# Designs tried in a protein design chat: VHH binders against c4kar8. Part 228

Target 1, 263 residues: c4kar8
Amino acid sequence: MAELSTPSPASPAPLDGGRGDELEKFTLRGARQILQLLQDLITHRGLITAHTGGGHSFMTAVLKVDEERGRVVLDPSPDPQANRRALAAPRLTCVTQLDGIRIQFPLVGLGEGQDKGRPALFAPLPAEMLRLQRREFYRLQVPLAHELSCLLKAEDLARKPVEVSARVIDIGAGGVAVVVPTGAAEFVIGGTLPACRLALPDGEPIELDLEVRNLNRQTQRNGTEQLRVGLRFAALPRAADTRIQRYIFKTERALNAKARGGL
Key: E = the ipSAE of ESMFold2; O = the ipSAE of OpenDDE; V2 = 0.75 times the mean of E and O plus 0.25 times the DockQ between their complexes.

## First folded at step 14 (VHH)

Design na11 (framework vhh_7n9e_1; at its last look DockQ between E and O 0.28; V2 from the best seeds 0.00; counts 0 for: unsure alone 64.0 < 65)
Fold by ESMFold2, look of step 14:
Structure na11 (fold): chain B 263 residues (1-263), chain A 126 residues (1-126)
Amino acid sequence: as target 1 above (263 residues)
Amino acid sequence: DVQLVESGGGLVQAGGSLRLSCAASGFTFSSYAMYWGRQAPGKGREWVSGITSSGGSTAYASSVKGRFTISRDNAKNTLYLQMNNLKPEDTALYYCARDWEYSDTGYLDEYWFDPWGQGTQVTVSS
């Protein structure tokens, strides 16, 4: 390994140093703090995406904390393959959102068993949890009744152009997540999808370039499989940005005004 | 057990070429998109290139587009990175992966889903 002889005015951070300091602000390591945050997730019945590696994930929830045994109890997937992947994974990376704050935590040593006679997944309490208090990570869960869609211009397995009308499942300031049928198109993280069309209720669809930022084969709570594609907005005009933020704000206000968020 | 073994690195003069290989085992290689990333001295991980499972579509970081070519041979379970017109700025430890995480997607690098291999060192002399 060799360093370049000509220093840059904005020299990059050291390879092995500084990252711990960068993350410490967001890291909870106290046992009482971790237990309280897990209890908050239980109280709010927060849905958790549990990542098992290789672009696979499943939806779960924390059912309870067993303080006496030092364990967290998770809801298993009804899909046996999702549970097998979780039990075989060296770690389970859990991601959720609570009050607009993204929360991440690892679980290691996952095991299968029963809780009150029901199947459950168990793991030791995490040694740390991250609370990423960054506004750019906020994502509005799009009500199904809104039928938001995004027309993607991609390629199929035979390298032939294909248009895919994908349902938008969440939307934030920086992008959307969509779901597509299995095999409808190929995607690669880092790839660009030019001239896509995002349909909002308040006007003509927005033409924009999208970048694939994540790609997950996601097993839903009912056991069904879907391909979730996380897409970043590129070159977003101010008027389009305003329309997106207005949609988010109006939808949040409407959901707060009703007893239930959706059917 | 998923294994990715990188090779083909070395010391090369600026303007030269190298071909990196990544031998994959423990999973159905042809079902996964694959990626190259790199870590330069004093920097975090940088996405370099990606390729779809069939090989039909590719993507490149702007710093390497036109100079690097990603490819795959699904019959040999092998991923490649042809690196031409190398520059000193390309000096890094190169890794292959079957998934990628950007920090702005809500996942942190420290919770990487799969283990990466040992990597292969590329050093470009000026």
Scores: ipSAE 0.525, ipTM 0.839, lowest interface PAE 1.9, mean pLDDT 82
Fold by OpenDDE, look of step 14:
Structure na11 (fold): chain B 263 residues (1-263), chain A 126 residues (1-126)
Amino acid sequence: as target 1 above (263 residues)
Amino acid sequence: DVQLVESGGGLVQAGGSLRLSCAASGFTFSSYAMYWGRQAPGKGREWVSGITSSGGSTAYASSVKGRFTISRDNAKNTLYLQMNNLKPEDTALYYCARDWEYSDTGYLDEYWFDPWGQGTQVTVSS
């Protein structure tokens, strides 16, 4: 009686824990989760930017989730041309934000119809929804009174080295956001700014390398254009990290004390 | 209307080379930084490379650094990506964009601030 050694189930090959695994952490694929998130969007009347491709988008909202039919109902654009583009698009990319978290989901198979006598757009429920946190770290809004600044070493349009003093608007363990005048320097996402100087109130500026992570052009109410630059600390010495953390902690404490009427 | 049209993709063997082009229209091309991104099957969009408006500075993802070269011809309103020593892992739909949102999570949003075209497919065989 030869004991048939049952082959030990091959341990599933470790899913190559690469970039795909991280995205999976932010991807909702469960039907219940998707439904719940869509309902949350409805409840909060979340405005959605629907991208149809070709640089075109329109504002919409989830009006209803039809679970029975497995479809989502969207508010059509007041622009008939936008609706036509949406219907012609192979994929609609919907982008919104809920509680500070960016939500993105695709819709395919868009159709038009009526919901309760009103024009509406219909699509099958998304197969997945992405919840992307833009920042891994808490960012402290820098009080205007602190006048925190960062000297950026960059290049101008002529590739000439320039130093730009930028106001720091927020700071966290991972980086800073700064504002610079438009045209003061050239930036590219993914680019490195070497040997920059972050000025904290508690001592000498910190020299550090910065990586450009975000660029956002903003027009102020006065018509002045500013560039918001999100910068990651590319290499932060331990001593610098400690100083930054101390500043954040101290400032947060002070702000909280003020908010409680203690100052 | 702002338009971006990618071309130059195709099937290539590992170790081979391709040159992608992106023709831009409907905006002042020379005033904007431009980017290449890609999306592999079943994966999210990822940043590949960027170049400043003047072409003075370039940036590359670690995965393509030393192999890919981004360039631009502002007179022709065209962005280029020279891809050398291609690997199967480079198989993706490649897109060009004027604006890119780069998240701290290491993942890029599939959202483009600028019009995206249909992209150009690059397939690298082993």
Scores: ipSAE 0.286, ipTM 0.717, lowest interface PAE 1.7, mean pLDDT 84
ESMFold2 (binder alone), look of step 14: mean pLDDT 79; pTM 0.804

Design na12 (framework vhh_7n9e_1; at its last look DockQ between E and O 0.36; V2 from the best seeds 0.00; counts 0 for: pae E 3.4 > 2, unsure alone 64.3 < 65)
Fold by OpenDDE, look of step 14:
Structure na12 (fold): chain B 263 residues (1-263), chain A 125 residues (1-125)
Amino acid sequence: as target 1 above (263 residues)
Amino acid sequence: DVQLVESGGGLVQAGGSLRLSCAASGFTFSSYAMYWGRQAPGKGREWVSGITSSGGSTAYASSVKGRFTISRDNAKNTLYLQMNNLKPEDTALYYCAKDLGEYDYWSGTEYFDLWGQGTQVTVSS
C-alpha cells in the first residue's frame, strides 16, 4: 500500500518577483508582435489616449505604420496646445483598449510632419507594448438594475476619515471596480482601504479590506469628472468569496438568458 | 515647463541610508498623488511607493515596506524618499512620478508621468 505522498502545495511565488515576471508576460517586445498589434489598432480604429505629462492628454489614433522607416503615424490633436505639449514631452504614454484588453505603449522622439498632405505626428516604433490580458479574473459588468455598491472607508483632502458610497461597475473573484465622484476621497495606488462594505443583492453587506490597484479619471459627457477605482480584495473570507462567486454565476446566467431572448 | 528633478542618490554600503528628493515644478504639486519608482539593471520598472496629494496616506511595495518612507512638502513642491537598511537588491535608478489621472498598479511605472532623469542608487555588499 504505497502511501501516495500528497504533493506539498507549491508556496505561492513571492508577489514581488512575480509582479515583474507577470508584467513581462504581458509585455510584447517582438518586432512582429508590435507591428501586428499596431496594425490591429489601425484596423479597429481604436482611439488612443496619449498622455503628454503634467496631467495632460489628448485623443489620437494610429493612422499608419511605416515599417520601412520604422515609425508610427498618429493623428494630431485638434488643439494646437496639446500638440505642442506632445512634441515637448520626453515621452508619450499611449493607452487604449482592444477587445477589452488594455494596451499601453510608450513613444519617444515625437515629431510633426505631413502624411499625404495632412498634418501628422511621427514617432519611432515603440520598443515594447504592454497588453494586459487580465483574463485570469473574469470581471462581470454589473447590470445597472442590480445597483451594487461599495462603502469605501478612506480619507479626504484634509485627512479626515470619510465614507464614500461607490457604485460597483464590475466585479470578479479578485476585486471590484467602482466609480466615485472626483474629490470625494484621496486614493493612492497600493493603498489599503480597511473595513469596507460590499453590498450584494442577496444579503448583508460583506466587510472586507480593499487594495487600490488602479485609478482612472474619466470625464463624462456632461463635463463632470469621475474617478474609476480598481480595487483588489486584500482579505476575503471564504464565505464572502462563495457569495461573490454565486452572484457572478447567477448574474451571468441571467444575462445570457436575456441575450438569448428568454427574458 | 513641467519638470521633476530627482536628487540624493549615490553609493552606499549595505545597511546604510539615503534620502532622495524630487523637486517638482510647472504644475500644482499639492493636487496630485506622487510616486517613486525604480529600475534595476536589466530589469523592468517597478513601483516603490506612493503618497496622496495631501500626504495623508502612503503605500509601499512589499520589498521596501518598513525600510523606506515616502513624504512630501507641498510648500516646497518636493517629494522625499527616506531609504533605510539598504540592500544590494535596492540598486537601481530611482525616479519620481506624478499621477497621470489614469494608472494601474500592475502596470508599474508605465502609467506615471516620468519626465525626470532619475537618480542612481548603488548599494554595495
Scores: ipSAE 0.247, ipTM 0.689, lowest interface PAE 1.7, mean pLDDT 84
Fold by ESMFold2, look of step 14:
Structure na12 (fold): chain B 263 residues (1-263), chain A 125 residues (1-125)
Amino acid sequence: as target 1 above (263 residues)
Amino acid sequence: DVQLVESGGGLVQAGGSLRLSCAASGFTFSSYAMYWGRQAPGKGREWVSGITSSGGSTAYASSVKGRFTISRDNAKNTLYLQMNNLKPEDTALYYCAKDLGEYDYWSGTEYFDLWGQGTQVTVSS
């Protein structure tokens, strides 16, 4: 049968674990490959989420690679507490994307200092980097103007059926990520949501079963708590797959044309 | 202080059964989805099962579906895993986790920062 176009399995692991032999072919260990990938992140001004453990992270970027000293130079957080957590952490797990491709790498031995008279964080070059170039992991960030939504059929806290209209924040060949208000429904990783409806701009909504692959409780800047839910298409009809791929392709073309024609 | 304490592990012959318990304290147990995970020698961590905060929905890894049953008793702040028809492949350190709401969407990696100490399950052939 056709290859499975889904996000990674739902089996959970910590930030620095959960590797299998499937991921080995995407793991870079060569010094030149690592240097080139770090330079690509600098060139494309990639923003990096650096996880310090305990459910904490901060935004950073690779400012440069110091090949002579064998170090990467990172942008410190404007939050001094985030910097303290980073410096105290035995391991910093960095995650980012480059052209929609997920990149992940560990940093150990993080220190603070100055770079060109500005505060900076330093670490030895990572011994490995994950460049997860699988088509099934590509996710288009949905423009807000498209107002994509997914009607979820779930249960509330009283174990009663509830329908929740959730905004789609990204979409790929294998699934969607949505946001819902915290408490609107209950979800569990690995759970199935039958008979959901995905509304694309063209045509009738797509009816499909969804599997919960991830959950992230997030307090927004306005104080509202939302639940970010990663959903896999459990059984995707061929016609639905075609419509989803067409939407992604058309939207990518439109976004690329806008980027080329503007600043 | 949040605390999760697993118990009920041990040595069992293949085909046997064990029931694991996870005693929770220091948080409102009934407000969180709860999970069982395991780590076999020489392997990475594996999600085993999950249950919603109310207990209304459950989910299982394909390797244990039909053999393992997750349940919870919110009045006792306790999570359970009934393991039947055990196989040598089920040998692992088993631990419970609170739903933290952190998950690495793009890699499928789940951040369970509140893991218990674990209880060892060993299944002989």
Scores: ipSAE 0.293, ipTM 0.738, lowest interface PAE 3.4, mean pLDDT 79
ESMFold2 (binder alone), look of step 14: mean pLDDT 80; pTM 0.815

Design na13 (framework vhh_7n9e_1; at its last look DockQ between E and O 0.06; V2 from the best seeds 0.00; counts 0 for: pae E 7.1 > 2, placed apart)
Fold by ESMFold2, look of step 14:
Structure na13 (fold): chain B 263 residues (1-263), chain A 125 residues (1-125)
Amino acid sequence: as target 1 above (263 residues)
Amino acid sequence: DVQLVESGGGLVQAGGSLRLSCAASGFTFSSYAMYWGRQAPGKGREWVSGITSSGGSTAYASSVKGRFTISRDNAKNTLYLQMNNLKPEDTALYYCAKDLWDYEYSGTYEPFDYWGQGTQVTVSS
């Protein structure tokens, strides 16, 4: 039974098996919960990465939920090959993010058809959805105009020390996410970056140690590759914590005021 | 098509050593950080170790630090894990990975990618 104990190579989605007991508390199986979460994705126009296996994926979105027929309707890819791979796949693994929370769900039985005279993909409602909200702090999405940066002390490909000024894209009590050009430095999950400097709008930069928690390669609209680096504060002095919390609170209040006045 | 093929597992006595290999194909191996993870029977996946694309920096889970050594040979597209002073708690299916979801993740993005088929390591007392 060795073949049954090792999953075959497939979709690049989060691996099945062995995580069931840890992930069960984040797994939604109630019909009402699933419908509400799908509706939230529709309302927020969430972009979804749909993994078809073999390292292939395409961007899609949930267009609607057909409750009467028990189906979800997806936007097809403009690439016909991606659509053919999706229709041939035994399982489509959908991954997206809602308010900083990872959402994942499988779709099986994908079919092709029409919705209001336009091509669409259809599947039965998923029997489960993963909403991975760990015991973590809230993360504020940093407005681009703030130009928050974090100076990282890392190494380049030649193993030489390099300082990289990385743009901060989100910030919370426990860490930041930053972007750097691909190739500017090397990172490894679990690695530490001592004596980095976080620049907030007021006051001197905060010196802190950072631990690399995740890495993602991204392509910008202009074709330039960048690396998104998730960083945890390895140590956070109380004064630094206070400044970070103040920035988050002030910025969130300002954003909420704009939303009220902009309705 | 990305492929990762692990080998080198087996049955070993406590205190013994094993060297795992991971043959990679279908992507530019030298451009990616690589990782080892493991899955003990009846438990979830655990991050074990990581190495930068050049091999210049490494990281380890506290449970294996000082006993395990990750390395890579970019000319051979191969990732290695030298496991010394093995303990029964190290018994698991060991997987290499191109990207790895985070242990105790707290980010706004959680990239996952490929795992190999795995190679079984069993440590007897």
Scores: ipSAE 0.021, ipTM 0.592, lowest interface PAE 7.1, mean pLDDT 79
Fold by OpenDDE, look of step 14:
Structure na13 (fold): chain B 263 residues (1-263), chain A 125 residues (1-125)
Amino acid sequence: as target 1 above (263 residues)
Amino acid sequence: DVQLVESGGGLVQAGGSLRLSCAASGFTFSSYAMYWGRQAPGKGREWVSGITSSGGSTAYASSVKGRFTISRDNAKNTLYLQMNNLKPEDTALYYCAKDLWDYEYSGTYEPFDYWGQGTQVTVSS
């Protein structure tokens, strides 16, 4: 009479461990790690988009990390209005990229002052920094030497069709970010821009539909306001996808070669 | 234009429950993570909860974990916050906020791209 040992009911896996845990894997909380990453940003002179709210942002950079005082020094905007918005904001969301990895970190308690006699913004060191390593988030920063452009078919305030030539600032498998002059067209998040043309260096422009995903008003270092538009490829033919991927890989390789001291 | 309109706040006794709603318009709601934040009198803004664009993942501040539940109805362009076992320290202006970008989830950072005017929640002792 072989006692059939009834298999003990498998304890239900705690529901808690799911997708929130994934983001934690990309979050740096260690003081040393944070300091190192900030220092890397300084070393690479990484441009940071500081979001101030209301769809507004300005370009900045980490100038210095003051470990003794536990603060980060940022380059102020040449636009006084952007600086005022920054100082009034309860939090800045800083976004940048290093080595193709998106970095995001909050800054709170922003103040203005002087660093070595120059105007500067100061904030306590971030308590955490998000380093997104997911390949799906990878976007190639388009080198200035590679003038990618996208002809956007949009509408103006009067809903009149307009064509806007936009500079591509970054490109990934899923879409592009472009900059346009403020007021060049009206964009609606979730809206589709049909029959746009993405110009790649390797041939004829790619015709594609674009979906507006993000809008950010950006003040450049020169004080010029621009609209950054994040665009998703709504319908990308396979051939076009291949071309885009090829461009990204070639460009990345070239950039990496250059960074290693290659010609 | 992006609009977020919060509702459902009010006066409630300690231990009570409220359900907040946030009606979203002017953007593709289903494409963005959404958040709840709050601001108590004399205090800064505090992140309370976040939910991914699909609603598949949620996050909570430690102070509200186990008591609050964030949810969304993408068909209705509405964000919800079920608040149970409310405490006096939960008294605040509650606001909903849109993620800055169309990521599935941006984490526990407080988004400040767009937020509503808020709804007042007051919890009495």
Scores: ipSAE 0.024, ipTM 0.366, lowest interface PAE 6.4, mean pLDDT 82
ESMFold2 (binder alone), look of step 14: mean pLDDT 80; pTM 0.804

Design na14 (framework vhh_7n9e_1; at its last look DockQ between E and O 0.05; V2 from the best seeds 0.00; counts 0 for: pae O 4.9 > 2, unsure alone 64.7 < 65, placed apart)
Fold by OpenDDE, look of step 14:
Structure na14 (fold): chain B 263 residues (1-263), chain A 125 residues (1-125)
Amino acid sequence: as target 1 above (263 residues)
Amino acid sequence: DVQLVESGGGLVQAGGSLRLSCAASGFTFSSYAMYWGRQAPGKGREWVSGITSSGGSTAYASSVKGRFTISRDNAKNTLYLQMNNLKPEDTALYYCARDYWDYESSGTYEPFDYWGQGTQVTVSS
């Protein structure tokens, strides 16, 4: 009679410990890796949102990495008040995206100066950079040639059901971002849009439920206002998930091939 | 629960030194940047110093630069602030604060999510 030793229930890892450990998996701490990633940001002229706290942020870019002095050079804001807030902040939280991957890194010890006679912000090189590589965080920028659309079942201001055809601008395993004309429908963060239809190039539209996760009003260069809506897949059939993943994979491969000089 | 407990404050003469400690518990200390802040009587909170999770980078307010040194022992879950050449204007309640990493939400980034009760530092003329 072999006494089956019931495995002692693993003490639930403290909720905060789990999040910290999860972040560590995506945190770059190697000097070479950090330098490379910063150089990549420079090469791609990636815009960075620098958060100073208190709900304030400004747009910047990495202009230069000074390896000799161990510092990064940032483009200052055209708003002097934003620069003052930046300099007064204990750190900047810099957020950007490269190849659909979210990058976040802190800068501490910000100072102002000049680079080649131009005003610049300086900070020591970050000791760590968060690169979220999880597939669930990856968003493929939809090529204009694919013209993905999503038929949204929403409500207007009068709570009357309306259908809005929205252009899909990015897609990931977890959801889509779409653009709709301002005033086309009313969206509430956390609200569910049932029985929407996502059109992919490879077949029939996918019926799915969408949850509104974020709203962002964008003014185009022509002065037209658009609403960017971030939508999570609330209920996605397995077959639909497979189709979406396949589309993303194929498209990424094609884009990469093109970027490498492939036809 | 996240806890931060400051110690090491007291009364010191101008030109003197103090070493503050902050004991952290309830979270993975080594995964977070940490900060010292202070609040003088009748004034708002101001940050004093910051250190990254690994201790690889430090920052200081201009008012304390060259006099204060921030350090951490991740094995002991403890943050330190060595304060040298103290001045009467350094009199304040000193508190440690945890950095806030918000990687899921877009929008507002606050630098701190938790702070301790503080330790009083009084510098006499």
Scores: ipSAE 0.028, ipTM 0.516, lowest interface PAE 4.9, mean pLDDT 83
Fold by ESMFold2, look of step 14:
Formats: sequence, C-alpha cells, structure tokens
Structure na14 (fold): chain B 263 residues (1-263), chain A 125 residues (1-125)
Amino acid sequence: as target 1 above (263 residues)
Amino acid sequence: DVQLVESGGGLVQAGGSLRLSCAASGFTFSSYAMYWGRQAPGKGREWVSGITSSGGSTAYASSVKGRFTISRDNAKNTLYLQMNNLKPEDTALYYCARDYWDYESSGTYEPFDYWGQGTQVTVSS
C-alpha cells in the first residue's frame, strides 16, 4: 500500500454538513473490492470523466492496475493543458458508469511517466470508491448515433440573446447534460434558461425551462475544448416526463439487447 | 496558485449594509463565473449568489434575493457582494468561490478547493 501523507491538522471547513452521510452506505473501502471494481472498468473499457476542480475536466480510462506498486495507470489527455491541470490538482474526481451503475472515486498524488514506452498518468489506488446503485442517480449515456440535441436560449459574451444547439450526452429523470463549444454562450450555476427545446425522436421538440447546475470546461479525447453544462428540468409537464421516460426505457432495452447479441 | 481573498466583513446592526470584496489572482478572472457562499455556525455551506464571467447575468438564493447584489470588476480582478437590509440569519462566514458542488444535479463530485479563508459577517439585533 502506498505511503500516505499525513493530513493537515487544520483541515478546511466541511463542504456539506448533512447530505454526504446518505452516500456512505454506497462507499466501498475494502482493498480487494476496489481492485475488483477497477479491473471491471478496465475489462469494459469504461470512459471516465476526470474532474480537476475549478470547473475543468477531461476524458480518461484506467489502462491497468499495478498491484505490486499499488498504483492505477490512466490514459493521458491529448491536450497538454488538461494533463497539466490534472497534475496540479490536489485530487482528481473520477466519474463513470458500469452497467448502469454510477461509479465515482478520488485519485490523489497523480504523477506522469511512461508505461511500456507510452505516456501515462499514475496514481496510488483510491482509498474508496462510490458505487451508486440507485435509479435516482441514473443517467442514460445517449448513443452518439441518436444525435439528440437541446436548443438553449442563453446570452453570448456580448450580452446578446443567442440560441445554441447543444448535443445531449446524458439524460435522466431530472435533467440532461449537454455540450457546447467554449465561448458560444455564458452560463452561471443557479441561472435559468427559459423556453429551451429538447428534441426527442418521438415527436415535436419539448419546450422546457432548464436550470444550470454544473459547468465543466472539458477536453475531449480528440483534444478539442467544449463546455459541459449540467441542466435540471425546472418545471416538467407530465406529458414531457412521460416522453423522456419512454425514450430512456426504449434506448436501454435496445442497448441491452445489442450487448447480448439479440433483439 | 489560484488565490481568493475575501474582505469587508464585520459587525453590523440589523437593517444595515456591508460590501464584501474578493480579490482574485492566479487565473484569468474574466473567463470564469464566480460565486459567493456562506456557512453559519453549526450549519453546512449554503450557496448565496453567482455571476457570469462578463457580469451580464446573476443568480441568487431565495433567502437573499432582493437584498444582496453580486457584481464584478474584471479590470481589477475583484468580485463583490453588496448586502443590504441585513438580518441576524445572515450571520455567517462568507466565501467567494470559482467552483461549486452539486452532486445531485450535475452527476459529479467536485471538491471546493478554490475558495478563500472567508470573511465573518455578524448581524446583531
């Protein structure tokens, strides 16, 4: 097991006074279970969003686990700035999904180097992993071929109204995550985007109000920068909710059938 | 190397006003939305207000809307919070931040490593 740094005696104030206890029952801390879950991510080639703080993230994957050195090996970003941010971050918060279950874990002490002559990132094994098997946290990863989009009504950098067609990357009961080019519009967490339009395959676009809940500057695997915007459905009519749930159910069924080689 | 330094807190009577400042360095201030949060004694951290990078749009918690005004001066790399009609329940340590956590809505966990030491606001009756 890697040598742990002694924590600072004067830790900062708690970030969340109560709701974090709800997640404790989903937290894995056993070394064998952590290794097994990391191996499952490697086997399924799970794509991981790695958050570096300050609203920045990049895409990565666990390439292997080095048990002898107690380390995980991660795929570096093709964007050197994303790698520099990751190496400078006090911790890296990794988020992914395995078989519809949200997986989240911290990495501390990230370093760079090479693995068999290829650039790689290294970190000690995480001390904990969160395995959230609850449908409240479920987000369907939208297949790229579906080309789901959401038309956002926002403001540009000159404070002028702008409509931005944003690709939907995940969708759940309570909201969507979308991507837009960096600089296409301004967003603030807590802000409301009225009269946006979500395009689903089963009819006319749904008009809905969205609330901005998270903003991440994200470097994609191809090195391009975009803004990932987490949006909550502010007021969702019953008919719209039904259409969204039907889309999720139909897409899940199709993806499960394809994974098993059947219809 | 990101630094956020809050100032302008103090003791005021109920109904009074204070203006908080947050001096930012170590990043391109004008490229980021900025936020104020607060923590009252014995309570968790509460989101208070946010402002877009240009200053064109703002958002407020319902508890402060109409009384607090967030603003920024991008030429001076400074964020402000004008607090009017202060109430005893506004007593808290106030933080400026570049990053805000909301795991339920965003689907992410983000530590709040980009916030300052805070400035104490105490409102007496």
Scores: ipSAE 0.260, ipTM 0.716, lowest interface PAE 3.9, mean pLDDT 80
ESMFold2 (binder alone), look of step 14: mean pLDDT 79; pTM 0.789

